# Designs tried in a protein design chat: VH-VL binders against q9siv5r801to884. Part 1

No score or structure here was measured in a lab: all are predicted.

Target 1, 84 residues: q9siv5r801to884
Amino acid sequence: SDETMEWASKELLDLVVHMRRGDRSFLPMLEVQTLLLAYIKRYNLRDPRRKSQVICDSRLQNLFGKSHVGHFEMLNLLDSHFLK
Structure headers, positions and changes below count from the first letter of each chain, unless a header shows other numbers; Kabat numbers aren't used for antibody chains.
ipSAE, averaged over its two directions, is called F for ESMFold2-Fast, E for ESMFold2 and O for OpenDDE. V2 adds 0.75 times the mean of E and O to 0.25 times the DockQ between the complexes of E and O.
[cut] marks letters that were taken out.

## First folded at step 1 (VH-VL; framework fv_ragifilimab)

Design f10
Fold by ESMFold2-Fast, scan of step 1:
Structure f10 (fold): chain C 84 residues (1-84), chain A 123 residues (1-123), chain B 113 residues (1-113)
Amino acid sequence: as target 1 above (84 residues)
Amino acid sequence: QVQLVQSGAEVKKPGASVKVSCKGSGYTFTDYYMYWVRQAPGQGLEWIGVINPSGGSTTYNQKFKDRATMTVDKSISTAYMELSRLRSDDTAVYYCARDLPEYEDSSGWFDYWGQGTLVTVSS
Amino acid sequence: DIVMTQSPDSLAVSLGERATINCKSSQSVLYSSNNKNYLTWYQQKPGQPPKLLIYWASTRESGVPDRFSGSGSGTDFTLTISSLQAEDVAVYHCQQYYSIPYTFGQGTKLEIK
């Protein structure tokens, strides 16, 4: 079909646009991971008791659907947000 | 430039409390965890705890949990560590330290340290 | 708690020669899922706070001279100074950040022979 496709879910695009000052152009998986890790660092979202755990703020809760995610669980969940 | 500036040396009697301050400048205070570490004279480093300045959430080393209290005042970009019921073996230099700015899958690296605050506990 | 043990407690090395400092953890600090060692090295000069040298066991912090290198994996780690300079006289500390509480080795004092 001739439908208009975004390269990513609206939840992932929200994060990308926020971090890239409005730029919504395609970003490869490894670059998206780097940007997500930058977001987590900037907002101190790591659980101080377990650095492998992320405490999701509202944006990440919209992205992952969970209040807490493990680091590698989080990176795996990103894959479902790429639309191809 | 990034700086962590701590309060001056303190002399306390056994049983007293001490409150050490650490003022951050040159960066967004709420964007970095603040760690507290001490070093007794001639001894190794000992981790006390960490505080997230954004929400005030804390994690303490179990050894210090009953006596240490970490707080922040975001309006003046200052973190505090209070240690109560002091004893002579609490004599040490107390440091605050900040998270590394590199984007990694874990933290616990200390990129900037305060100059240290000597706390002497003596009668 | 993970216990960190350094060896030797002190060593003296001539200028321009190689210095080697060891650090052993009581449990592995290698996370199998990312294949990274949660191990740092710090340099501490008299009257100063510790300064970060190496993180992830082998990654050199920006501004640290290339004569400093870290190696090892799991439980056994080494800090090497390939050609000792006078300014390298200090106490060196290893630290694990694999598990809370974060723990440090007792320190190794490096002196000029």
Scores: ipSAE 0.006, ipTM 0.585, lowest interface PAE 11.7, mean pLDDT 84

